# VH-VL binders against Sensor protein DivL (divL): the designs that were tried, part 7

Target 1, 212 residues: Sensor protein DivL (divL), of Caulobacter vibrioides (q9rqq9r547to758)
Amino acid sequence: NVSYELRTPLTTIIGYSELLERADGISERGRNHVAAVRAAATQLARSIDDVLDMAQIDAGEMALEIEDIRVSDLLLNAQERALKDAQLGGVTLAVECEEDVGLIRGDGKRLAQTLDHLVENALRQTPPGGRVTLSARRALGEVRLDVSDTGRGVPFHVQAHIFDRFVGRDRGGPGLGLALVKALVELHGGWVALESEPGNGSTFTCHLPETQ

## First folded at step 1 (VH-VL)

Design x2 (framework fv_ixekizumab)
Fold by ESMFold2-Fast, scan of step 1:
Structure x2 (fold): chain C 212 residues (1-212), chain A 121 residues (1-121), chain B 112 residues (1-112)
Amino acid sequence: as target 1 above (212 residues)
Amino acid sequence: QVQLVQSGAEVKKPGSSVKVSCKASGGTFSSYAIHWVRQAPGQGLEWMGVIIPIFGTADYNQRFKGRVTITADESTSTAYMELSSLRSEDTAVYYCARGYYEGSYRYFDYWGQGTLVTVSS
Amino acid sequence: DIVMTQTPLSLSVTPGQPASISCRSSQSLLHSDGKTYLHWYLQKPGQSPQLLIYEVSNRFSGVPDRFSGSGSGTDFTLKISRVEAEDVGVYYCMQSIQLPYTFGQGTKLEIK
C-alpha cells in the first residue's frame, strides 16, 4: 500500500540524516543542514501517519487492540518521549498521577499517540519558563487524562473548532493532531474537553470509560 | 530494569564469519540505538558500529573495511553483529551497548555481558 | 577521527586518598546544541564497562557522590574524592560528538 511505500524511504532518509550528523568530516553548517533535513522528514512522516490514521478511522477500519494499561506508565512514557523537546523549549514537563488510578482498558499505542499529540500541542503553546503537566485521576465511571499548560491559551473564537480537521495547520502541524485525539478517544468510547482562558493556559482532558 | 543479553562464546577458524546477538529487555526499542564495541585481550575499547533499529540504518568504523554488518529485528528487540573474513587479530570480547540516537543523549547507559570470539586455526 | 588521550595510564592509590584522571581530545567536544559529548566508563576486572559520568559532569544512576567530572572543550578530568577498594578497574573516557566514537586508551586504578 501507498502508506507503506512512502514510510520506508522516509525512515531511511531520517535514519541516515541522523547518522550523517555524526559523520567524520562534516562541517558545523553541514551538520545543521542535515539536522534541518531530518526534522523536515520526521515531520512529514508524522503528517503521513496522521492522514492515514484518520482515513482508516473514517473508513471504520481501525481496530483497537485492547489491553490492561498502567496509567502511570502511560504518562511517564509520554513524558520521556517529549523531554528533549521540552528542554529545547525551556519548558518544565511534569507528571502528576494519583497513586490509586491503577489500570485502564485501552489500546496502548493509540493512547500513547493521543498523549503525544496533546503534549506536542501544549509545548507549542507554552513559552520558555512555562510548565506542561500530564496528570490522571479516577472519576465516576471514568479515568481522566489531563494535559495542562501555562501557555498563551486558546482564543474564544477558536475553542469551538479546536478539534476540527486542519484547524491547527498554521501552528506548525498538518492540522490533524487534535482532530485525531478526538477521533481516537471517541473510538475508545470516551470524549475530549478543553478548558482555556486566553492568557491563562489550557487544559485538555480525555475522558475514558473504566471498561473497554 | 534494562538488560542486554548476548549470545554465547564462539571459536571460529580464520576466513569464516561470526554473528553475535544482543537481546534488549526492560526498556523500549523506539528511542535508542545499539552500538557494538570490542576489546582484544588486555587491550582497550574499540567502537565498531551502530544501528538505529526503528530506521534500519547502520554506520561502521572504517577500520573493519566492509567486513562488519549490523542488523536488528525490532519485533524481537534483538540486534546482530556479523564480522566476516575473520583473522586472529579479531579475537576479542564483543559488547553491545545501548545509546540514544538523538543528539542530546549520546552515551552508553547499559552494556551486554560480552561475547568472547576466539579466532584460531 | 578524534583522538582521545588519557593520563596517567596507571595509578596506584591508598584507600581514602583522592585520585584524578585526565582526558584530552584532539578537537573540541562542544556541540552547537550547547552540550559537550564526553563520558566516563569504569570496567571492573572481569566485568562489562559501566557508565559513571555522562556529558562531562552528570553522574549516572547509582554512581556515588565521590565521583565527579569536570572540564570543557578539549580537557577533561574525572576525580574520586576518597578511593575505595570497589573502585579498582580501568577507567575510559569516550567522545560521541562525531562518528566513529572513540575511547581513550584507559587508566588502570589499583589499590596500594
Scores: ipSAE 0.007, ipTM 0.505, lowest interface PAE 9.3, mean pLDDT 86

Design x3 (framework fv_ixekizumab)
Fold by ESMFold2-Fast, scan of step 1:
Structure x3 (fold): chain C 212 residues (1-212), chain A 120 residues (1-120), chain B 112 residues (1-112)
Amino acid sequence: as target 1 above (212 residues)
Amino acid sequence: QVQLVQSGAEVKKPGSSVKVSCKASGYTFTGYYIHWVRQAPGQGLEWMGVINPNSGGTDYNQRFKGRVTITADESTSTAYMELSSLRSEDTAVYYCARSPYDWLSYFDYWGQGTLVTVSS
Amino acid sequence: DIVMTQTPLSLSVTPGQPASISCRSSQSLVYSDGNTYLHWYLQKPGQSPQLLIYKVSNRDSGVPDRFSGSGSGTDFTLKISRVEAEDVGVYYCMQGTHWPYTFGQGTKLEIK
């Protein structure tokens, strides 16, 4: 299990960094250094999880546990998980859901993971004072999930490759998040899209069929 | 009877834009995706993009991103494809085609095609 | 992008004789649901493309049974058991498994 072997030392680094931040006698400069170490270790742990998930998908070993999911709950839960990070970043995080969207068939854990990656990308790209909106609409035969931000947008030369592996690294994010979004949505029989104007934000869309 | 009827042939100058229409009939317009596919004279087929008429959601072939815009008007059951900054290499027959509401689908009905000629 | 390669690029057949067209994809076209989204189209001279076969082997409505499709993974074949004059045109394979959709370069079938 490579996941266990890598997570154990990372958990130790994160834990000791947290304790050191709370210790008496540490300078403000030292506290800032420890916070940076903790943040880096947390990023690495997330990157490892993404690599392992992608490896499972590539091996054909990721089995979806399909269930009925209320779309509004899916969006509200994603908002709740990201609220603290949005607040710290000075970004408004809103949910706008059509009341008639209702239920979809899908894997709740994997769709939550998909939204988490999209929201994290949006928050990373949105400066203080901006907005990130999660929304959903039902079209005949599909449900559309949107994550829109008022951030820096995506350069046209990058848009064609934004869901490719390791493309997101130079945008200050992990290289696999958006590739994993694409893979998970496609496992549900859906597809992903991006509409973006450089300097004027981005909308990432997940199209999910009503039937799996 | 399902039918897709496209607007007539157009001749455009380099640097201009063209907007081709595709009027659907004989089925529920919002229940199917509309795709645009082009074919240069004597050449093969090239997929340009797709729209979900019910949501307005679109996706485009990266070759055309920034130049192509696909829209749909539910009230008239008509899809549109606008291509800007035209070059002579854009001379082609442009087709609209219908697919089931499923990314994994095929094009079961095609429009008659619209010839767009770009010449100086 | 998935590259679709057709062979031959042109084929001349006497009426009543069989014809075979091959299509190869640069990646597997099997989707996670176990289905393979490889489709065949015919474009007759001066006409729009028309669907012949979807998902490897399923004939579209009204397509004669002399047309058959087969294959798996990355290698696919369209066969016409007895070619007729009305079969003249350009045949295209298309993959619908991966985004964006891509077509083969086409195979021109003509009658001797």
Scores: ipSAE 0.000, ipTM 0.403, lowest interface PAE 19.0, mean pLDDT 84

Design x4 (framework fv_ixekizumab)
Fold by ESMFold2-Fast, scan of step 1:
Parts: structure tokens; C-alpha cells; sequence
Structure x4 (fold): chain C 212 residues (1-212), chain A 120 residues (1-120), chain B 112 residues (1-112)
């Protein structure tokens, strides 16, 4: 349920707005409350964008802006965007890329969005002291993008449905995130896969064809 | 239920070629890679190559010196392994096996095997 | 190519006794993801190989709990806690870290 996904950050915004309203001076506490409200508003905006993106895909109206993308740049930029969150969570975030992977044809914005969702999922599922690795290699007429984590893994009964909408929300799952990953990769003519040991870790793979 | 059903045994002369089929059922054919593995009589398993049925992309063990070609037909959910310039040492049971889709994966289902005998 | 070495090449076990098979790789099979890309297969007489253990230690669907896999990096072990008649066959380890995928020589398990 989309309304369920939007309800949580909205409740957070309301709560902190009420706290801020009662703060007479602009104290350190007040600044922290304003930061929390801003963060929740940012999360709500991202959730709205995800809903709109999925609606656009469902309507057959999302047009990809295909360009040549350097795979190492794609991974390094995704690492840079997530580095602060990884550090706050006590998780090592590494990039390992084959020297000669080179270029792929794809939509840079949508592939960055795809990696962001996968990394966010991996960080959410990985306890402090763990590791998340972004890697890529060229094989079998395709480029494989892997996001691997040493986290809690995915229970067997959930694995078949992990890319379904709103799966995993009871465990703080991504809601639409993994469903968007699947949809965006499939728009590129590719496929997504999961390899996971419950209680040990997960590897999410995006298979992107060299040409389509 | 997932099944991989291979074509029947063949007897071939040296220098000829053989094409073994592997028909998949019980799953979406293009979502899983198909590997080919052979086993000479009384010997161990040797990996020959793999195909991605979606892209047609392949990777081969160089020991077969360009003699092996793996193909897939999405309309019939069938993978093929063709081995040319046959030698007596190519006498073996040839297996297809499904790769659990996604990475450096394991072979979760295997075909029943096809015996290819090469004799003069 | 990564070379896989199994020991012993054959063993005979009295029913109910334990069995242990070793597999050594020429390179570490531990990937940065934390997974060991080593899998164990059993080929029963007259049958195709079947998956027993994947990613070092996970039992495949339908595999009895008397089978267990352990190890990391270059040294791996397959253990059968109490061997039964149905366990007769040849056991193979395989590395899937890089192509070409390579198998051990196989270990033949027989009942005395």
C-alpha cells in the first residue's frame, strides 16, 4: 500500500513540526528538529517520485535517455552518494570493478536510481561491522552489476517475491525500491536476480545487455 | 516442476559433429543460464560452457579450441550444444544444467545426460 | 584455471559411521561479498549429478541434515554424520568463482 509508505514520513514531519512549534528560541535542539523535519520531507519527496516513476512505467510512458556510461563511474558515484550513510551505520562500502568493463549503453539517471535503491536496501539489512560491495564485470553478452552485502539475508519464502511491490515493509524493507529496480532494469532490456543465504547475506545482480 | 530433458544417445564417426538438445520446462527459460558439462567414461566432470538464453551470450572452456557452440531457442525453451571435429576422446555423457540465475552460481537442476560415442 | 583437489579419491564406510571429504582450491574462493563460491554435488550410480551443498555450507532443498559443508578460502570439507546406503556415489566439489568452472577429481563413497 502506497498510502502506508507515505504515512510514516508524514507522521514524522507532523511530530517534529509540533515540537518545533513549541520551541521558543532557535536552540541546538530546535535546529536538530528542523533538520529532522527537512530529512523527513526529503524522504517523502523521494517516495512521491518513486510512486510517480512506477505509475509512469505502468502507463508505458517512461522513455529512457540512452547514452554511453562508463561503468566504473556509475559505481563510484553510487558509492560517493551512500558513503555518509554507510559510515553512520558502521558499514564498509567498497567498489570492486573489473579493469576492462568499459562502457554500457543506458539511462544514467535511471541506472543511478537503480543502484541507489540497491545500496539503500543493502545498508538497511547490514549490521555494524558488515560490508556492502558494489562490483561489475562483463560476461555472456552483458554487463553484470552486483550489490553484495554481509547482512541478514532474505528468508526463502520471501525470495520469490522480493521484487514485488511493498514486499518487506514489515521489516523496514524498501517498499517500491526493489520493484523499481526490476522495472528500470527490464526497461533497459535486462534482468534482476537475487542470491541469498538467510542469516548470512545477499547479492543483487542487474544484468544489462551490451546492445538492445 | 522444473525439468531438463535431453536428446537421445548418438554414435558418431571421427571428424563429424554432434548436436545435443536440452529442453527446459517448469520455469521461465530466459531467466536462467544453461551450462554444459561432460563426463568421459569412468572420469570426472568437465565444464564446457554456458549460455544466457535471453541475450544469446556465451562463454566457453578454451580446452575445446573453438569446436563447441552453444545456442538457445526461446520459442521451444531448448538449449543446444554442438561439438564439431569429433575425436575418440570426446566419447562422454554430456549434461545440461540450470544455473541459479544471478551470479557465480550453482547448478540446481541437471538433465539426464546424453551419451555420445565416437568410434571409427 | 583454478585447480580443485579432493581427498580421498575413494572411501568405504560401514553404515551408520561418519564420512569426511576434503576439497582444496589453488586460489581463494572467498569473494568480497563474503560468499565462498564452492558447491558440492553427488552423482549416484547411473544418475545425473545432483546439488548437495551450495556456497560452502548451505544444504540444497531435499538434502538430509546429516550432510554438512564447512570451510572458507581454499579448504573445504563435506561431512556425512551417519552414512546410509542411499549415499553411495561419487562426490564432486566445484568452484564457481571464475570461468572456466572447475571440479575436483571426485570421491567415490562405497558401503562395506
Amino acid sequence: as target 1 above (212 residues)
Amino acid sequence: QVQLVQSGAEVKKPGSSVKVSCKASGYTFTDYYIHWVRQAPGQGLEWMGVINPYSGGTDYNQRFKGRVTITADESTSTAYMELSSLRSEDTAVYYCARDHYGSRSYFDYWGQGTLVTVSS
Amino acid sequence: DIVMTQTPLSLSVTPGQPASISCRSSQSLLHSSGYNYLHWYLQKPGQSPQLLIYLGSNRASGVPDRFSGSGSGTDFTLKISRVEAEDVGVYYCMQALQTPYTFGQGTKLEIK
Scores: ipSAE 0.006, ipTM 0.536, lowest interface PAE 10.1, mean pLDDT 85

Design x5 (framework fv_ixekizumab)
Fold by ESMFold2-Fast, scan of step 1:
Structure x5 (fold): chain C 212 residues (1-212), chain A 120 residues (1-120), chain B 112 residues (1-112)
Amino acid sequence: as target 1 above (212 residues)
Amino acid sequence: QVQLVQSGAEVKKPGSSVKVSCKASGYTFTSYYIHWVRQAPGQGLEWMGVINPSGGSTDYNQRFKGRVTITADESTSTAYMELSSLRSEDTAVYYCARETYRYTGYFDYWGQGTLVTVSS
Amino acid sequence: DIVMTQTPLSLSVTPGQPASISCRSSQSLVYSDGNTYLHWYLQKPGQSPQLLIYKVSNRDSGVPDRFSGSGSGTDFTLKISRVEAEDVGVYYCMQGTHWPYTFGQGTKLEIK
């Protein structure tokens, strides 16, 4: 199970390492291969972190460090972290936030982690020429964080289970990311939702209570 | 809150070695590359090398190759830079810096610096 | 190795006046992914360098909009529209396109 998430980036690292051996003496090509190996290693490290974070949550040992967070900073920082991957995939990555959304109470590290997983999922599901939008809005008693994509959408028969562990692996992504999103949002006293029409993209929403 | 906290200043004799530490906090240590950059008094910045804490893979500037060793300890979220065969020209402030993830090629957080003085 | 050359090496500016710093690379900084990995840092006296601008023209969080970056290929410019006392320090350009990462010699900005 978790071996699938670890095996895929490891295979990529091994493959690019072999290419580096064959390309010895070509500096630009070697640098490109190193970049690919670094990308795969970072993905593996994040997968390992996700497994460990989920284990910590399951054990009841993850404590949130609640602070005041500017919602616009949260979204803009998430966009910045994903810009290179979006550009490589030919996908437009946009942020839409209203100035009146203001502050939320939450764990900045864990909310950033939540957005990173949602953006990574959106980029995997969105073909070149598509768009991924991060947005936030204030509603009665809550703040909603949305990640919308123009990608392939989620088949109706899997929508009820999309946040279950290892459900997304056949879509070419990690199987734990969305489960971790759900767990982290629920630790904040919130809940997660999906609105998707197959073939017409998806919107993942994190509902965060105003008084936490 | 992301922080990189380095070990204190050191005075070393020529021919000895120095090992500077960089303790990371406020983020997942293994998800970001750590680089080492030095600055001799009154001079500019010079890149020394990099480590991927996830696997311990390193790359070094040729000027330091054979004298520099960069390591990382995941259990303590600490990176180390060891420079051997010290000479007076190695007197410098040594910085650790975090590369923004997704391999953007720039440093978003820097340690406070460690002054290493090589003298008689 | 890619050589980064800054001009001028020092400049003195009256508060409120503009300043401009040039950075030239010995090779194109356009990477195979289409991005240009040229960045600007400011080192204030006694402090660590801090990021100002990344990928030619993007301001880091908290950097005032009086700072702007421009350029392409091998020629890059950092502009300060109205210099303030807090802008004193040494400015460095850096290329992140290829290892080893290399810096310009630095430009010292002083207030008259």
Scores: ipSAE 0.000, ipTM 0.412, lowest interface PAE 20.4, mean pLDDT 83

Design x6 (framework fv_ixekizumab)
Fold by ESMFold2-Fast, scan of step 1:
Parts: structure tokens; C-alpha cells; sequence
Structure x6 (fold): chain C 212 residues (1-212), chain A 121 residues (1-121), chain B 112 residues (1-112)
């Protein structure tokens, strides 16, 4: 499988980078360089996974493992995974979940993947001192998951196609993150939306069918 | 918005090979899968294979026993289907079709105009 | 391989009357996602096939509401509530649950 052939050398690079970061006799400057290599290899591995996931979706081969998911857990877990990156970027990462949101019916792994991409996009667009908020609310017939940032916003020219593939590739990664968000949400029977004013941040919303 | 335009009709001798092209215009070529489907005169539709340009992954109907190769060139937004060791039974109209997964479709929403390949001595 | 069987193979309909076409699969097309990977296409004489219904029951863009799809698992139906002259052609069902994708043998719709 091509996934195994690409992941093996990347895992090796990541593993040795970690070992070198902990090794005696390496300079501080050398340790920083090794950390940068490890970060780049880790990002490449995630990009490869995104390409393979999109290929599976395109082929109609992605099977969702549907389960009942507590929305607050989904958001808090996403916050925990992104907390270190938020701190490194000088960004406040908060969760604001309505008490009565309860459960959604969906694939926990794929919804976590969806939130991870939205949070990574928000952190990338938010300068130090800014804020990223994960929130959820129940509306008639649906549950809405929001990722809001106080960042640069999305230029009007690109808003209509922000979920298209390879848009924003120059911001790092293969440009599949938001396209994969759209594909995964739509596999759940939902839809995605963006509300943004350039210079005044962005809110990405995932609309998911109601279940309780 | 998106159109698929195929190459022109071909007449081939038994034992030769044919390579049919399918050029996508409008939209983003790498954002969907391209399938190949053939239809013999007066017969139904038969699926031949698919390529997912975004990854370069191809899959084939085993009925063609390794005779079919599907490739894509993203720089020209063109997919190709090459069928080798041609027989008279390969005389058919060959279609390319886009599989759209966005909005959960996973169906062939856009088709090329078809390419007639005639295999005769 | 999944085998797709259509009935009838041909039908003649007076304009304004309804038509119904059945499609059966040799195994369930219901995926764990909750979708039935069954699609309906229309091929008008001399033209490429065009998408009518996707995922069992969803109308494709531009398809009139007189077309509807129903069914789940192994038994699917395409209905036309009132047939019009422009509906003449061959109707195909297709499964996209697993490769190789397979088509039914086709149903020819003619006007009386």
C-alpha cells in the first residue's frame, strides 16, 4: 500500500529526530535544527494522510464508524490536542459549549480530524495575542460546531471557494485541510459554512444532523 | 461548469493498442476521480477503471486482465485510458466520467462525449 | 462482483402516465455511512449518459421533481410520475459500493 511505503521513512525520520533532540553532546542550535526537521516530517506525514483520506473518499471507500458522541468531549479533546501549538503561537484557545448540546451521531475519529483541520487553519491565520474559540450549539434539526478566530479573515475573492482543493496551499500543507473538512462533514449528511470579514476574523461552522 | 472533452474516433487493427484522452475544462481537475466506461454497439455500460489524480491511484476492472492502463497529467488536466492487445470485441464507445464526492454524491455527474474505437482487420 | 438486475428491460408509456423501473443488487448496497450507493442514469439516443438520481433517492441538479428514487439494501425503484417525450432513452442503475462498479442491463423507455 503506498501509505505504508511513505509512512515508514517518515516514521524513521521522526524517531531519529526525537532521539537526537535528547542526545548528549548536541549543541542548542543543532537541537533546534533537529526539532525543525522533526516538525517538518510530522507535517508531511499528516499531509500524506490527508491525501490518502481524500483518495478514499473520492473512491467511495471511506466507511464511517458511527457512534454517539458527547459534543463537549469532542471540543475539549480538540482543544487539548492543539493547546501546545496555540501556546507557541501566543494564541488563546478556548472552548465554549452550551450545557444542553448533548450528543451527536457521527464518526468520532473523522469529526476529531475535522476539528483538528479547522483549529490548525484558525491558528495559522491568528497573530499572537489573538483568540480561537471552539463552540457548539443545538439548533432546530441540527447541531452546529463553530471554530471562530480573531485573525486576518478571509479575502472576499476566496470565500466562495475556500473549501476547494489546494486553495491556500502556500500557507503550508497540500491545501486539502478545508476540502477534507467539507468532504467529511458531507459524509455525515451535513454541510459547512464560513462567515468572515477581512481583518475581523472568521467563523467556520459545521452543520450536523440532529440526534439525541 | 466542468466539461470533459475526449479525443476523436480511432480505427485499430487487432493486436494493437489505443490511447484515448479526456481533457477537463472549468473547475479543478485534481478535485475529482475520473472513471472510464465503455459501451459496445447496442449493449449496456461496462466499467473499466478509475484514476484519482489527487493521489495518482488507479484501479481496474479485472475483466481486462491487465490490458488497461489509466493515467493522468495534472499539468494539462487530461486523463488517458490505454487499452492494449485489441480484439474485435473491444469495438465500443469509450466514455470518461467524473465522480463527484462533494456533497456526498459519489456518482458520475459529468460525462465526456464518448470516443468510438473500432477494431477491424 | 455485484450483479445488478433491472426490470423491465423495455416499457412503452403514453405521455402523462407514470412509469416505474426496478433494480436489484446481488448484495446490500447500504454502507455503514447510512448511504445506499445506487445511482440512476439516463442515456438519450445518440447522447452520453446523464445522472438522474444519486445515493438511492437524491435528485441531481436540474432533474425535474417528477423523477424519484426509492429503496434500500438490495431493492431499488426509479419512478417517473408523468412521462414526457423528453424522457425517452435507456435508464441504467449502477452500484458504487465496491469496485468494479457495475451497471444493470438497462431499461428502454419508449412513447406509445
Amino acid sequence: as target 1 above (212 residues)
Amino acid sequence: QVQLVQSGAEVKKPGSSVKVSCKASGGTFSSYAIHWVRQAPGQGLEWMGVIIPIFGTADYNQRFKGRVTITADESTSTAYMELSSLRSEDTAVYYCAREWYSSGRYAFDIWGQGTLVTVSS
Amino acid sequence: DIVMTQTPLSLSVTPGQPASISCRSSQSLLHSSGYNYLHWYLQKPGQSPQLLIYLGSNRASGVPDRFSGSGSGTDFTLKISRVEAEDVGVYYCMQALQTPYTFGQGTKLEIK
Scores: ipSAE 0.000, ipTM 0.424, lowest interface PAE 16.9, mean pLDDT 82

Design x7 (framework fv_ixekizumab)
Fold by ESMFold2-Fast, scan of step 1:
Structure x7 (fold): chain C 212 residues (1-212), chain A 118 residues (1-118), chain B 112 residues (1-112)
Amino acid sequence: as target 1 above (212 residues)
Amino acid sequence: QVQLVQSGAEVKKPGSSVKVSCKASGYSFTSYYIHWVRQAPGQGLEWMGVINPSYGSTDYNQRFKGRVTITADESTSTAYMELSSLRSEDTAVYYCARGLYDYRFDYWGQGTLVTVSS
Amino acid sequence: DIVMTQTPLSLSVTPGQPASISCRSSQSLLHSDGKTYLHWYLQKPGQSPQLLIYEVSNRFSGVPDRFSGSGSGTDFTLKISRVEAEDVGVYYCMQSIQLPYTFGQGTKLEIK
């Protein structure tokens, strides 16, 4: 089990880094170094999970656990998970959900993962003072999940390739996040879209079928 | 390059049906909705209906009382609008347009003139 | 159905002068998501309509900066700061907040 063998040492590094941050006698520079190590180990763990998830999808081995999900809960939970990072980055993180969107059928874990990657991308691209909005709407035969930011936008020459593997690496990410978003949405029978003007933000939309 | 190309002009008798096609190119066909809008000679624009090509889901302007049927063929990236029980007041240019369900129509076909006369 | 009313129905302007077109909706076009679903289209003689401005004030790709949109709720304005010969045509506002989507009657812009 490659996942278990990689996660065990990373869990140990993260755990000891946390303990060391609380230890007596560590200098301010030492605390900063330990925090950097913990952040790097956490990022590596996420990157490993993304690689393994993509490999599982490519092999046709990822089976969705379909359940009824309240769309407003999906958005609010994603906001809650990202709120501290948004505050640290000086970015407003808002949720705007129509009252009558209601339930969608899907895999809660995988849809949460999809939103997490989109929010992380949005926060990475949005300078302090900007805004990221998560929204949902029921449309003809589908539910749309939008993540909109007031950030840097996507250059025209990369828009056609933004969901390709490792394209996001140059933009400060692990390189698989948006590719995994596309793969997970397509597993739900849906599709993804981007609307962006360079220098004037981006909106990423996940179109999910009403039934599955 | 996004392009919508419609079928040619038609002349129909009252009571017959017409089926107009709209062939899409330059984008992922199932990723956008296709709307149909008509314009009577010298008059304004009237929305007729929409299809989501991904699921075949449709919605129609009730003014057409079930006379309109919109379909899509994903294999040919083509949407169709069929209007039955034609009347002289159905004489109009019929447009297809790409859009999202709740948003703008960003690209339009060239239009198809349908003339209904006896 | 939401009724869209445009004024004036026609106007003639001298090239280089400004033009202003108003659009009023029978109910608010502001959605609970914070967006206002009002769009402007231009139909040049013999051509299909083309998108000019979406969601009140956003210029579509390739639209010159002399075009601007403003407004809120039920009252909207399209302005052309300096009219060019290529701006001749019929301008339509459209609401997309509620089905059926509805258009204004159109405003014909002519050059004097």
Scores: ipSAE 0.006, ipTM 0.562, lowest interface PAE 10.1, mean pLDDT 86

Design x8 (framework fv_ixekizumab)
Fold by ESMFold2-Fast, scan of step 1:
Structure x8 (fold): chain C 212 residues (1-212), chain A 123 residues (1-123), chain B 112 residues (1-112)
Amino acid sequence: as target 1 above (212 residues)
Amino acid sequence: QVQLVQSGAEVKKPGSSVKVSCKASGYTFTSYDIHWVRQAPGQGLEWMGVINPNSGYTDYNQRFKGRVTITADESTSTAYMELSSLRSEDTAVYYCARTYYEFWSGRYYFDYWGQGTLVTVSS
Amino acid sequence: DIVMTQTPLSLSVTPGQPASISCRSSQSLLHSDGKTYLHWYLQKPGQSPQLLIYEVSNRFSGVPDRFSGSGSGTDFTLKISRVEAEDVGVYYCMQSIQLPYTFGQGTKLEIK
């Protein structure tokens, strides 16, 4: 299939790039070039995965593996995966989870993927010295997952279209991250919302149905 | 109509070099890798090397490294194989053959072959 | 290098009878992409090799249904259900899972 055919050469490129970085005798310039190649290949692999995931959702072929998920673990794991990038960008990455939010029924991999896209978007939009907060709360009939940032905010004319496919493509990447967030949350029977004041940050909220 | 047309037979003296050409037509030259395979009289097939005409990337069978050079000219859709320091045991028919190379999905089998070029090495 | 071993090295068949050729590789030809990179070629007398079967069992365009390929991992078989005069030649298996590509020794098919 296309997935194996793309991932195999990318895995090979990444693997050999890692081996070259560890090799004795490689020049400083060569090591820098190898690191750049590996970074580009890794980014391409992520972009390809997003395109393939969206294609599967559109075809009605993505089946969720529903399980009981501790919401606090979901947020803490997402924070852990993004800590290094946050530190490199000079951004504070915090988790605020209400006590007794408890469990939710959902696909752990897909909800983690959803949070990763939201955190990545928040970090990209937040200048050094800012803050990104992951939070969760239980409301009537639902659990809300929030990703808030103190960044540049979303212009009003863009807010109506922020979850459309290929919006933001000119700012880097295929522009599928937020569209994929919407699609994955909707597969869980939920919906997504944005509250933003241009120049004053953004809060993206995933509304997920409560397990009764 | 896909064709790979090779240059004519050559007779060479030991120690000299030979350069065989393979002219492609009927397809996009840069979409297919060109390989070289030789066959000594009455013997089997031996892979010599490959070129990607788009990138210029080459790889060679270790037993021929240092003696074989494969090149390609996109403007004429022609690949070349040069073998130096010829010996009598290099007497063989030399074939070019293509494989489909695409990032999404490749076809790593020889779907079309050239007609072959007989190279005879004798004193 | 991957070593490809064919058996038998030669066989003679009466027209209309079946023929079977085996090919063994020194290591698995199954790639992580799910494909097995084992192919069969026929070289008729005085001609270039021509593709018969690619990736174990797929007939190349124009190849008669009489030809079939099977196998997995390291053991492969080419079968001709009803041999015809035009099938005379040398049959080669080839692996393309890694460079260098390597071929079996060849199996010569003759008509009795």
Scores: ipSAE 0.000, ipTM 0.428, lowest interface PAE 15.2, mean pLDDT 84

